# Designs tried in a protein design chat: VH-VL binders against Arf-GAP with Rho-GAP domain, ANK repeat and PH domain-containing protein 1 (ARAP1). Part 8

Target 1, 186 residues: Arf-GAP with Rho-GAP domain, ANK repeat and PH domain-containing protein 1 (ARAP1), of Homo sapiens (Human) (q96p48r954to1139)
Amino acid sequence: ASMGDTLSEQQLGDSDIPVIVYRCVDYITQCGLTSEGIYRKCGQTSKTQRLLESLRQDARSVHLKEGEQHVDDVSSALKRFLRDLPDGLFTRAQRLTWLEASEIEDEEEKVSRYRELLVRLPPVNRATVKALISHLYCVQCFSDTNQMNVHNLAIVFGPTLFQTDGQDYKAGRVVEDLINHYVVVF

## First folded at step 23 (VH-VL)

Design f5 (from d5 with heavy chain N62S)
Fold by ESMFold2, fold request of step 25:
Structure f5 (fold): chain C 186 residues (1-186), chain A 120 residues (1-120), chain B 107 residues (1-107)
Amino acid sequence: as target 1 above (186 residues)
Amino acid sequence: QVQLQESGPGLVKPSQTLSLTCSFSGFSLSTYGMGVGWIRQPSGKGLEWLAHIYWDDDKYYSPSLKSRLTISKDTSKNQVSLKITSVTAADTAVYFCAHRGWLTGYFDYWGQGTLVTVSS
Amino acid sequence: DIQMTQSTSSLSASVGDRVTITCRASQSIRSSLNWYQQKPGKAVKLLIYYASSLESGVPSRFSGSGSGTDYTLTISSLQQEDFATYFCQQDYRLPYTFGQGTKLEIK
């Protein structure tokens, strides 16, 4: 991670969402929702790295062009940004609490717990979680074409967002729960 | 001061290959994110994007002309070249080169253009 | 391919007039639209990028607006030096395409 890499140190949009996240999500929404295996497939390593470097340098100056940037390079850049956050999207301080909430058996209690945990996140983290989960909900709406249902997305994003040590079934469960319940949680 | 200048043959016979050179100063294609593109304009008509190349040698071509176009760079000479094979009268135009930033996208600095006439 | 249409090929105006030039895309280009000025024998000049951002060194009497498929270049008080041909260009999706141009002539 470079110094100044924290989520709150990024250029932010009007809604406190990092511009790097917005640029990637917006591009995938426009060009990538029907792409088979979106987010599961890896982009080309060198192109992903160059794109991420430009986004870290000055995300406001980056404008993605359909036909020049491959959707898998953009999706890989977003995943690497989130994976490499020094404190993680859900923060190290709250990581265990989020993972424990996924084990609550009563569905209404679990949803209520997720709402409580969301309000405890720093404002930028909370806005970013909402934007990302809203986007993933949109991605799974096209699962008949892109082959990425809620479970598939949770397998990809659980480890990415929680930066787990390989025990990632609870991390995937949190992501799956947030997507499945996004209307009532957000 | 960014400056670009086109150089071309002026007159080319039908079926031959048109070769164009863009010489520029004020930036280098050794610099991250720099690019150069080619745009043409037939007399009294609109502008048509042809191709562009970036510092990392990524190249993009107009789909309708791709089989006839080759773009290349010589970074040490600050030059970008465009070749168009099998020319016809439809290729008669003023040819411009222009700077284009990677991921910023627009053509912010242009040369003055060079006229190429395809005539027997 | 995204087609860019400037339905007016030429218009006449006097110094001091407010001038509006329009451009329509065949599908949404999400404000990825640039405006260029061309005078005979001169390099083409970028005026506006991303629909509404003014290029450095361009007078503030120039402005751009629009979204989706419909875009407008406005010159708030026309000057003698502004008589030229104006092109819109989408910068959203390859191949990048230009409008046919609108020639602004002295009345």
Scores: ipSAE 0.597, ipTM 0.831, lowest interface PAE 1.5, mean pLDDT 91
Fold by OpenDDE, last read:
Structure f5 (fold): chain C 186 residues (1-186), chain A 120 residues (1-120), chain B 107 residues (1-107)
Amino acid sequence: as target 1 above (186 residues)
Amino acid sequence: QVQLQESGPGLVKPSQTLSLTCSFSGFSLSTYGMGVGWIRQPSGKGLEWLAHIYWDDDKYYSPSLKSRLTISKDTSKNQVSLKITSVTAADTAVYFCAHRGWLTGYFDYWGQGTLVTVSS
Amino acid sequence: DIQMTQSTSSLSASVGDRVTITCRASQSIRSSLNWYQQKPGKAVKLLIYYASSLESGVPSRFSGSGSGTDYTLTISSLQQEDFATYFCQQDYRLPYTFGQGTKLEIK
């Protein structure tokens, strides 16, 4: 895989989750959950670039070792990968419908709408969203230590996943909603 | 074929600096993903990782020995050097260098080792 | 640091025997376990990586298994050239650590 490849063109695991996403999420889960500012802090540009290039070339051949890879480099690689997806994680076709769903005031109706939208995603995208949101839910469980509550994570991943550069607050709201309602949405 | 060979002084006095050199062939530290590490083995004891270095000059040291270790590479000569300062009798060991892949994450090729004795 | 402990420091066996050496980590290392063979005056040889992957050129009589904290090196039918010292090594987290070694001797 290379930059410009779609999510479905990536090396996929058994659950239709790209191996590149799994490698990063798995590593952060192992050694980054209590890291202050995880996903907010930027890694070293050269290290992040090296890792991302290797993962894109052959994610299955990359073995991350605790102590050799800084968690911020891994998190930066993951964010960059997601940001650089040609169609975005929520696809171009469905992007606006997700943002509109965030404006629903009734929480039950909103959750139902998110469920409907998830079904519309391609299988790989749906699996990846579920895996990522599940991971972020775990990250925020340690917010007292890592200082990354749901809101802070949403600020980071909203622009990343919807490719909005922080201009649209609704992107963050979608991510915030998905994390807060992870159990009932997925 | 990958080959590594360690060289050292054989004998070093206490408090002096031990300098070791690993000469290798079959790969280059100008190649992405290539690395070389040092491991030592006191007589009758187990193996101890000391340090390793990658092609991009990324270096890692044993925490317990970090203050005394300096690893460096000379890509043009296909050599990796290790310096250990303030040596004591506890540093008497056979010293090995080994190839390490950044992607693979293990030591797949080893030298035969060189004995270093610290004695007055 | 992660401590690696091998089941025994010395083992006696005969040619043709099935030999098993175990290695235990002080915590889970998620299959980041390598096995090495050491003979006097020879370069250390990698046998198994990632707990169960056989290194190229290594005879098929060698195999590795295990997960979590417990791992095993098996020689299905011991050959004369297999008498040596065997080490396990975790590559999960720095600092990388080795077992104390198991010397396989002729009975």
Scores: ipSAE 0.865, ipTM 0.927, lowest interface PAE 0.6, mean pLDDT 96
Fold by OpenDDE, last read:
Structure f5 (fold): chain C 186 residues (1-186), chain A 120 residues (1-120), chain B 107 residues (1-107)
Amino acid sequence: as target 1 above (186 residues)
Amino acid sequence: QVQLQESGPGLVKPSQTLSLTCSFSGFSLSTYGMGVGWIRQPSGKGLEWLAHIYWDDDKYYSPSLKSRLTISKDTSKNQVSLKITSVTAADTAVYFCAHRGWLTGYFDYWGQGTLVTVSS
Amino acid sequence: DIQMTQSTSSLSASVGDRVTITCRASQSIRSSLNWYQQKPGKAVKLLIYYASSLESGVPSRFSGSGSGTDYTLTISSLQQEDFATYFCQQDYRLPYTFGQGTKLEIK
């Protein structure tokens, strides 16, 4: 895998989740869930870049060690990877439909719409979204410690996943909805 | 093909600074992913990791000894140095340097070690 | 810190014997476990990495197994040159720590 490759062109695990995503999520789950400001804090630029380049080159060969890789470097690498996806995690074709879904007022109707949209995603994208949202759901369970509630995570990942400049609040809303309704949406 | 060799003073007085040098061949610290670490072994005891350094000058130290340790590299000479300040009898040990890959995360090639005795 | 404890500090065996050395971590290290061989006057030698991967050039009579907190080094048929001290080491978390060592002696 290299820069510019699509999500489906990445090294994939058995569950169609890119290994690069799995490595980062797994590491943060192990040692970053209680880290204050996880995913909000930025890692060191050089270390984040080093890690991301290695993961893109060969994610299977990367072994993250607690104490050598700061959780903020790993989280920054993950965010950058997702942000830099050529077609975005939710795909360019479906991007607007996701954002529009966030404006549905009826909660049950909105959840139903998100389920429909998930089915439209390519298998790798769908698997990745599920894995990521599941992880973020876990992260927010420790919000009393890490100070990253659903809102804070949505503020971070909305622009990242939809490749916006943060001006479109609907991007964060989608992420917030998916985390809040993780159990019924997925 | 990879070889490492430790060198040190052999004898050091208490409170002085111990300087060690690791000379290596078969790899370069200008190469991505390459690293060198130091491990010591007191007589009749187990191994203790001290520090290691990578090609990009990223350094890691044992927390218990961090205040006394300084690791550095000279890429042009294929050498890695370790300094230990304020030595005591507890620092008497055989000191090893070893190659470590950043990706692999283990010490795959070791030197034969050099004995350092701290005595007045 | 993660404490590494080997089953015994010394073990006596004969050539041809099947030898097993165990190593326990104070917490799960998720297969981030290496085995080393130490002989007097020689460089320490890596035998096994990632709990079960055989280092290049190491005889196939050496094998590693285990997961979680418990790991095992096995020598299927002990050779004369295998009498040495063996160490386990975790690479899961800094600081990296070693077992106390197991000296394998001739019976």
Scores: ipSAE 0.873, ipTM 0.930, lowest interface PAE 0.5, mean pLDDT 96
Fold by ESMFold2, last read:
Structure f5 (fold): chain C 186 residues (1-186), chain A 120 residues (1-120), chain B 107 residues (1-107)
Amino acid sequence: as target 1 above (186 residues)
Amino acid sequence: QVQLQESGPGLVKPSQTLSLTCSFSGFSLSTYGMGVGWIRQPSGKGLEWLAHIYWDDDKYYSPSLKSRLTISKDTSKNQVSLKITSVTAADTAVYFCAHRGWLTGYFDYWGQGTLVTVSS
Amino acid sequence: DIQMTQSTSSLSASVGDRVTITCRASQSIRSSLNWYQQKPGKAVKLLIYYASSLESGVPSRFSGSGSGTDYTLTISSLQQEDFATYFCQQDYRLPYTFGQGTKLEIK
């Protein structure tokens, strides 16, 4: 965790979405949606690190080129950025509350609770969650080709967003719930 | 001041290998994010990107010419080389080298070009 | 491959004129378009990158605009030194490709 690496310390777009997130999401939306195993596959460690370093230094100056940057390197840079956030996307303060909400059995009550929790997030975090979940909804729409359905994405992004080792099934459940109910939650 | 200069044989016979050298100053390929590319222009025609190489030795080639192209660098000499095998009259052109930044995608500094003619 | 088309191969204009040069891509290049100037016997010069960003040291009479597939280079008041050939180039997707050029001749 270091100064300058928090979400609010990133270069932001007009909608409070970090430019680093937008650049990666946009690239994968344009040329990665049909890539088999997108987000599940890892990119090269050195290429991922170089991309992430450039994006952290000046995300506005980074322009990804189809044919030069591999989609798995870009997806890995995004995952690493989110995983390494000092306070996490859902914040340390709200982490347990989000995980507990996933245990609500009544779906309408659960959705209502997620909506309440979203308004309590800092504005940049809330905008980033919406942008990311919107993107993952689009990714699963291509699951027949890319092999990444809602469950597969939840397995990847649960640990990434809640910063666990992948052993906390509640983190995956939150992500799965948000994707499944995207239209009514956001 | 960034400067690049091409050198080549001037005249080369069909079926031979064309060797070009780009010598540059004002930057180094030991520096993170630096790259050099090759672009050619047949007489009275447009520009064609051929290849480029970055400081980390990543290389990219025009797909239509890839089997005939080899790009390499000598970082200590501030040089980038391009070889084109099995040349024909279609390879007659002015050849330029140019600086390119990684993740930017444009060629901001160019050499003045060197004419290469393929004829018997 | 993305084809870049400059439909006008040459233009004739007078000093002081406003000149517009157009470029069309065969598919969206999302503003990943550069403009270059070439004068006989001289190195090619970058004028505009990312469709509208002016390269350092380029006179402010040059501007770029456009998005998607259609892009424009404008010279607001043509000067004698602007006699040259102008190329657009996409750097969105490999292989990077150039338009055929538009030769600007000063009357």
Scores: ipSAE 0.664, ipTM 0.863, lowest interface PAE 1.3, mean pLDDT 92

Design f5 (from d5 with heavy chain N62S)
Fold by OpenDDE, look of step 24:
Structure f5 (fold): chain C 186 residues (1-186), chain A 120 residues (1-120), chain B 107 residues (1-107)
Amino acid sequence: as target 1 above (186 residues)
Amino acid sequence: QVQLQESGPGLVKPSQTLSLTCSFSGFSLSTYGMGVGWIRQPSGKGLEWLAHIYWDDDKYYSPSLKSRLTISKDTSKNQVSLKITSVTAADTAVYFCAHRGWLTGYFDYWGQGTLVTVSS
Amino acid sequence: DIQMTQSTSSLSASVGDRVTITCRASQSIRSSLNWYQQKPGKAVKLLIYYASSLESGVPSRFSGSGSGTDYTLTISSLQQEDFATYFCQQDYRLPYTFGQGTKLEIK
């Protein structure tokens, strides 16, 4: 895998989750859940770049070591990877439909719509979204410590996952909705 | 073939600074992913990791010894140096340097070691 | 720090024997465990990495197994050159730590 490859072209694990995503999420789960500002703080540019390049080259051979990789470098690598996906995590074809779904006022109807949209995603994308949102749900459980509540995570991952420059508030709403309704959506 | 060789003073007095040098061949610390670490072993005891350094000058130290350790590299000479300040008898050991890959994380090639005795 | 414990400091065996050396971590190290061989006057040699991966050039009679906190190095049929001291090492978290070693001696 290299820069510009689609999500499905990545090294995949048993559950159709790219290994690169798994490596980062797993490490942050182990070492970063209580880190203040996790996913909001930027890692060192050189360290993040080094890690991301290695993960893209061969994610299966990368072994992250607690104490050698700063959680902010790992989180930055993950965000960059997701941001740089050619088709985006929610695909170009379905991007607008996701954003429109966030405008649904009735919560039950909105949840139902998200369920429908998830089914439309390619299997790898769907699995990755589920894994990522599950992880973010876990992260916000420690918001008293890490200062990253659902809203803060949505601010970060909205632009990342929908490849916007933070100007479209709907992107954050989608992420916020998925985290808040994780149990019933997935 | 990767080879490493440690060199040191053999004998150091208490409170002095111990200087060690690792000379290596078969790889370069200008190469991405390459690293060198130091491990010591008191007589009849186990191994203790001290520090390691990578190609991009990224350095890591044992927390218990961090205040006394300084690791550095000379890429042009294929050497890594370790300094230990304020030595005591507890620092008497065989000192090893070893190759370490940044991504692999294990010490795959070791030097023969050099004995350093701290004594007045 | 993660403590590595090799319950047996010394083990006697004969050529041809099946030998097992155990190593226990004070907490889960998720298979980030390496095995080394040390002989007097010789460089330490890597045998096994990532709990079960055989290092290139190491005889197939050596194998590693285990998960969580408990790991094992096995020599299926001991050879004369295998009498040495064996160390486990966790590569899961800094500081990296070693077991105290198991000396394999001739019976």
Scores: ipSAE 0.632, ipTM 0.864, lowest interface PAE 0.9, mean pLDDT 95
Fold by OpenDDE, fold request of step 25:
Structure f5 (fold): chain C 186 residues (1-186), chain A 120 residues (1-120), chain B 107 residues (1-107)
Amino acid sequence: as target 1 above (186 residues)
Amino acid sequence: QVQLQESGPGLVKPSQTLSLTCSFSGFSLSTYGMGVGWIRQPSGKGLEWLAHIYWDDDKYYSPSLKSRLTISKDTSKNQVSLKITSVTAADTAVYFCAHRGWLTGYFDYWGQGTLVTVSS
Amino acid sequence: DIQMTQSTSSLSASVGDRVTITCRASQSIRSSLNWYQQKPGKAVKLLIYYASSLESGVPSRFSGSGSGTDYTLTISSLQQEDFATYFCQQDYRLPYTFGQGTKLEIK
């Protein structure tokens, strides 16, 4: 059956995390954490599209097999999914407030602000942000191997999550802050 | 209902190329998600996955045999072919083809198998 | 490669018996485990997929359980037609690998 485009319309798993997100994150966690350039490298267009279409149609029926699905195809599918969210992961209404928060100089104040903003997100969005940032925190732990430190991940996911063309550096800063302060923010 | 049937030469000489054909019905490799794989079983031994192919011509091979394997499909004939080059006695086995779903990720329907003996 | 090892290569039992066959993977396969039944001259039959899901048309006396590295196929009450060879197979990672098989024979 065809699924909705919004995050909340997706098949939801435990803890209100969309299954499509969980499938991708889980797979990458299992076999992609040490992959050089993970999330930076692009998958094959046809494979990525095939996977994304299948996940959007019925994420619960998709079973990713290590060796059949390249991690870059899976990561590309995840990024595209997040980028294509109609309201964005941080919601259109709250987008600017997140970006503004990144300009707070005092780190404690900034962390507090991010906590406040997270509470304002819909439950599914909040859960998804937490899961994604947690995953990215894990990814950067292997930066010596995968070459994806916090900054590199922020460069990738800033524009993706805030649906920008990369011109606004604040988007990356938000992601970078969330990863760096994951333990205290979430 | 899904049915698969393997066909082969029965006997092949060492160093020659073994050609196998899987004819199937009940599904089409023009249909999204459909796939066919090959598995073999030496006498008295376990099963060994060889290769499989999907509707979009996506192919996967056993790493140990990859250099000798070629899998292909003829959608119009509902057939999948497997070629094994430079065969040896170690390639003597019953060869099975089986339906594989890309989404499901398992072999749900199998043929009865065809015996291939490699001998001089 | 992931090695699959079944508890025994052969097992004798009688009709009506409860039969258990175990399969161990060399590493966690996260329930990506299938069970197959093989009879001479017949097509291999899928019995269980994803460790515990019963394939359509398979009698309810068959069941699968397990997680991580250890999995079990159970036949609650063995029937005459159940004497066959059973294989476990991991579908977690390429190359896909099978257990050595367990031949269930009549006692």
Scores: ipSAE 0.868, ipTM 0.929, lowest interface PAE 0.5, mean pLDDT 96
Fold by ESMFold2, last read:
Structure f5 (fold): chain C 186 residues (1-186), chain A 120 residues (1-120), chain B 107 residues (1-107)
Amino acid sequence: as target 1 above (186 residues)
Amino acid sequence: QVQLQESGPGLVKPSQTLSLTCSFSGFSLSTYGMGVGWIRQPSGKGLEWLAHIYWDDDKYYSPSLKSRLTISKDTSKNQVSLKITSVTAADTAVYFCAHRGWLTGYFDYWGQGTLVTVSS
Amino acid sequence: DIQMTQSTSSLSASVGDRVTITCRASQSIRSSLNWYQQKPGKAVKLLIYYASSLESGVPSRFSGSGSGTDYTLTISSLQQEDFATYFCQQDYRLPYTFGQGTKLEIK
């Protein structure tokens, strides 16, 4: 059985996180946290395409093997999956509301607004945001080795998650805020 | 329907190159996700993974033996070959080839094995 | 390299017995463990993959369990054809490695 492209059409794991997201995040957590430039570097196009196709076909059947799959191919597959979501991770309906929240001047008010917006996301989207931001928080914990601080990750994931062409600083600001305030937001 | 069969020299002298061929049917290495690996077993001992190759020509070698191993495929003939250079008595073993799925892993179909003895 | 240890090299049992074979990894392999059966002169047979998934065509008396570093293969009611050597194998990280085997013999 093939899976559709929307987030809600994916095979889900124990915590309502799509298996495709879990597989990639888990693999990077296990063997990619010390990889220089993780998420910034792109993988090989053909390898990334093959991996993503297999994950879309049947994510439960995919088991990544340390030493066989290059971490940059896996990270690129995850980014492409998120970038290509038809409605986006934050949903098209709520996209502007999230971006406007990044402009709130009072930091405590901004954090409170993000918590409110998370509750309004569909359950699968909310679980996926939490899992992804939790993962990125772990990635930046290794920034001395992997060279990917919060700002670097925000530059990569802002456009990816909000599906912009990279010309909207607010997308990066949301991601940066969520990582920086991970403990209090989540 | 998946069948694999190893072919080898039986007896080889020390310092020579050991050449093995795996001939298979029931699948093709032109098919997405197919792979073939080599595993050996010295007499009365455990199994040792040596190498494997996937349909897209990605190859993986046991680190301890990598400098002596070459794996290759001939997709049109449904064959995978393994060469082991500079053999010694330690290379005396039964050699198996087996199917392996890309991203699924494990070796689900094995050949019967072929004994190779390294002896003066 | 991840070392796989089967603490028992030989195990004697009778037809009808419940048999458990153990395997320990030197570090967590996150359930990426396979079990194989070998009889002399026969092709090796996959029994269990991903620690607990039964391969198609394998009798349901075989089951696998475990996580982390500790894994078991269980045969619920031993049959005559089950006398063989059983290997565990980690499929988590290259190089893939096997346990030394547990030979199941007639008591």
Scores: ipSAE 0.682, ipTM 0.860, lowest interface PAE 1.2, mean pLDDT 91
Fold by ESMFold2, look of step 24:
Structure f5 (fold): chain C 186 residues (1-186), chain A 120 residues (1-120), chain B 107 residues (1-107)
Amino acid sequence: as target 1 above (186 residues)
Amino acid sequence: QVQLQESGPGLVKPSQTLSLTCSFSGFSLSTYGMGVGWIRQPSGKGLEWLAHIYWDDDKYYSPSLKSRLTISKDTSKNQVSLKITSVTAADTAVYFCAHRGWLTGYFDYWGQGTLVTVSS
Amino acid sequence: DIQMTQSTSSLSASVGDRVTITCRASQSIRSSLNWYQQKPGKAVKLLIYYASSLESGVPSRFSGSGSGTDYTLTISSLQQEDFATYFCQQDYRLPYTFGQGTKLEIK
């Protein structure tokens, strides 16, 4: 797979999740959950770039080894992969509707709208959103150690997932809402 | 075809530095993702990983030995070198070099090994 | 460090036998387990990687299985050339560690 490949053009696992996402999420789950500042800290630029290049070329052949790959390099590779998706994780077609949903004041109406919007996503995108938000929920469970609560993760992943150029309050709100309401939304 | 061959001093005195060279053919450390590692086997004992180096000069060392180990490559000569400082009788072993792919893992091609004896 | 234990140091079998060699890790290694064959005077040979994947050029009578902490190398019909020492090795976490070996002797 090249940089320009869509999410569905990636090598996929049995559950319709790109292997590149699974590799990174699994590694961080195994050895990164207690790492201070996980996802906020940047990895080494050259190591992150090489890791991402190998994952794009043949993610199935990549097997991350504890002690060889630093968790910040892996987390940075995952963030770059998501940021560089041609159509984004939530798709350009649905971007506005996701951002508008975050403005709904009634919490039950907002949750219902998120569930509705998830159904509209392509199957691979929907599976990937669920896997990623489930992972971020797990990361915030360790926030006393890793210093990454729901708000901190939303600041990082809002711009990343919606591919904005700055801190977009609505993008961060969507991510924060999905993590906070994970059980009822997914 | 991939081939590796170790060369070393055969005999080295305690407290000196052991220098080993792995010469290989069938691949190059200028090629993305290529790596070479060192593994040793004391007589009648198991195998012990020592170090490995990748094409991009990333290096990894056994934690228990890292203060005594230096791995380096000479890409133009198709060689990888290992130095072990302050040797003792415990460093007497057969030393192997082996090819290793970055991120794919495992040691898929090995040399036949070279015996190094540390003796006064 | 992850300890790799091969409980049997030597094993005798006849040509044609089905042979199993076991390997246990001190913690889960998530199928990051390789098997190697060592014969006197020859280079060490990779047989199996990722617990069950057969290396190119290795006869199909060799197979690997297992998960978590317990792994097995199987030779379905032993041949004369299979007498050797077999090592497992975890490739999950540095330092990469080997089992002590199982010497397979042909009766």
Scores: ipSAE 0.613, ipTM 0.852, lowest interface PAE 1.7, mean pLDDT 91

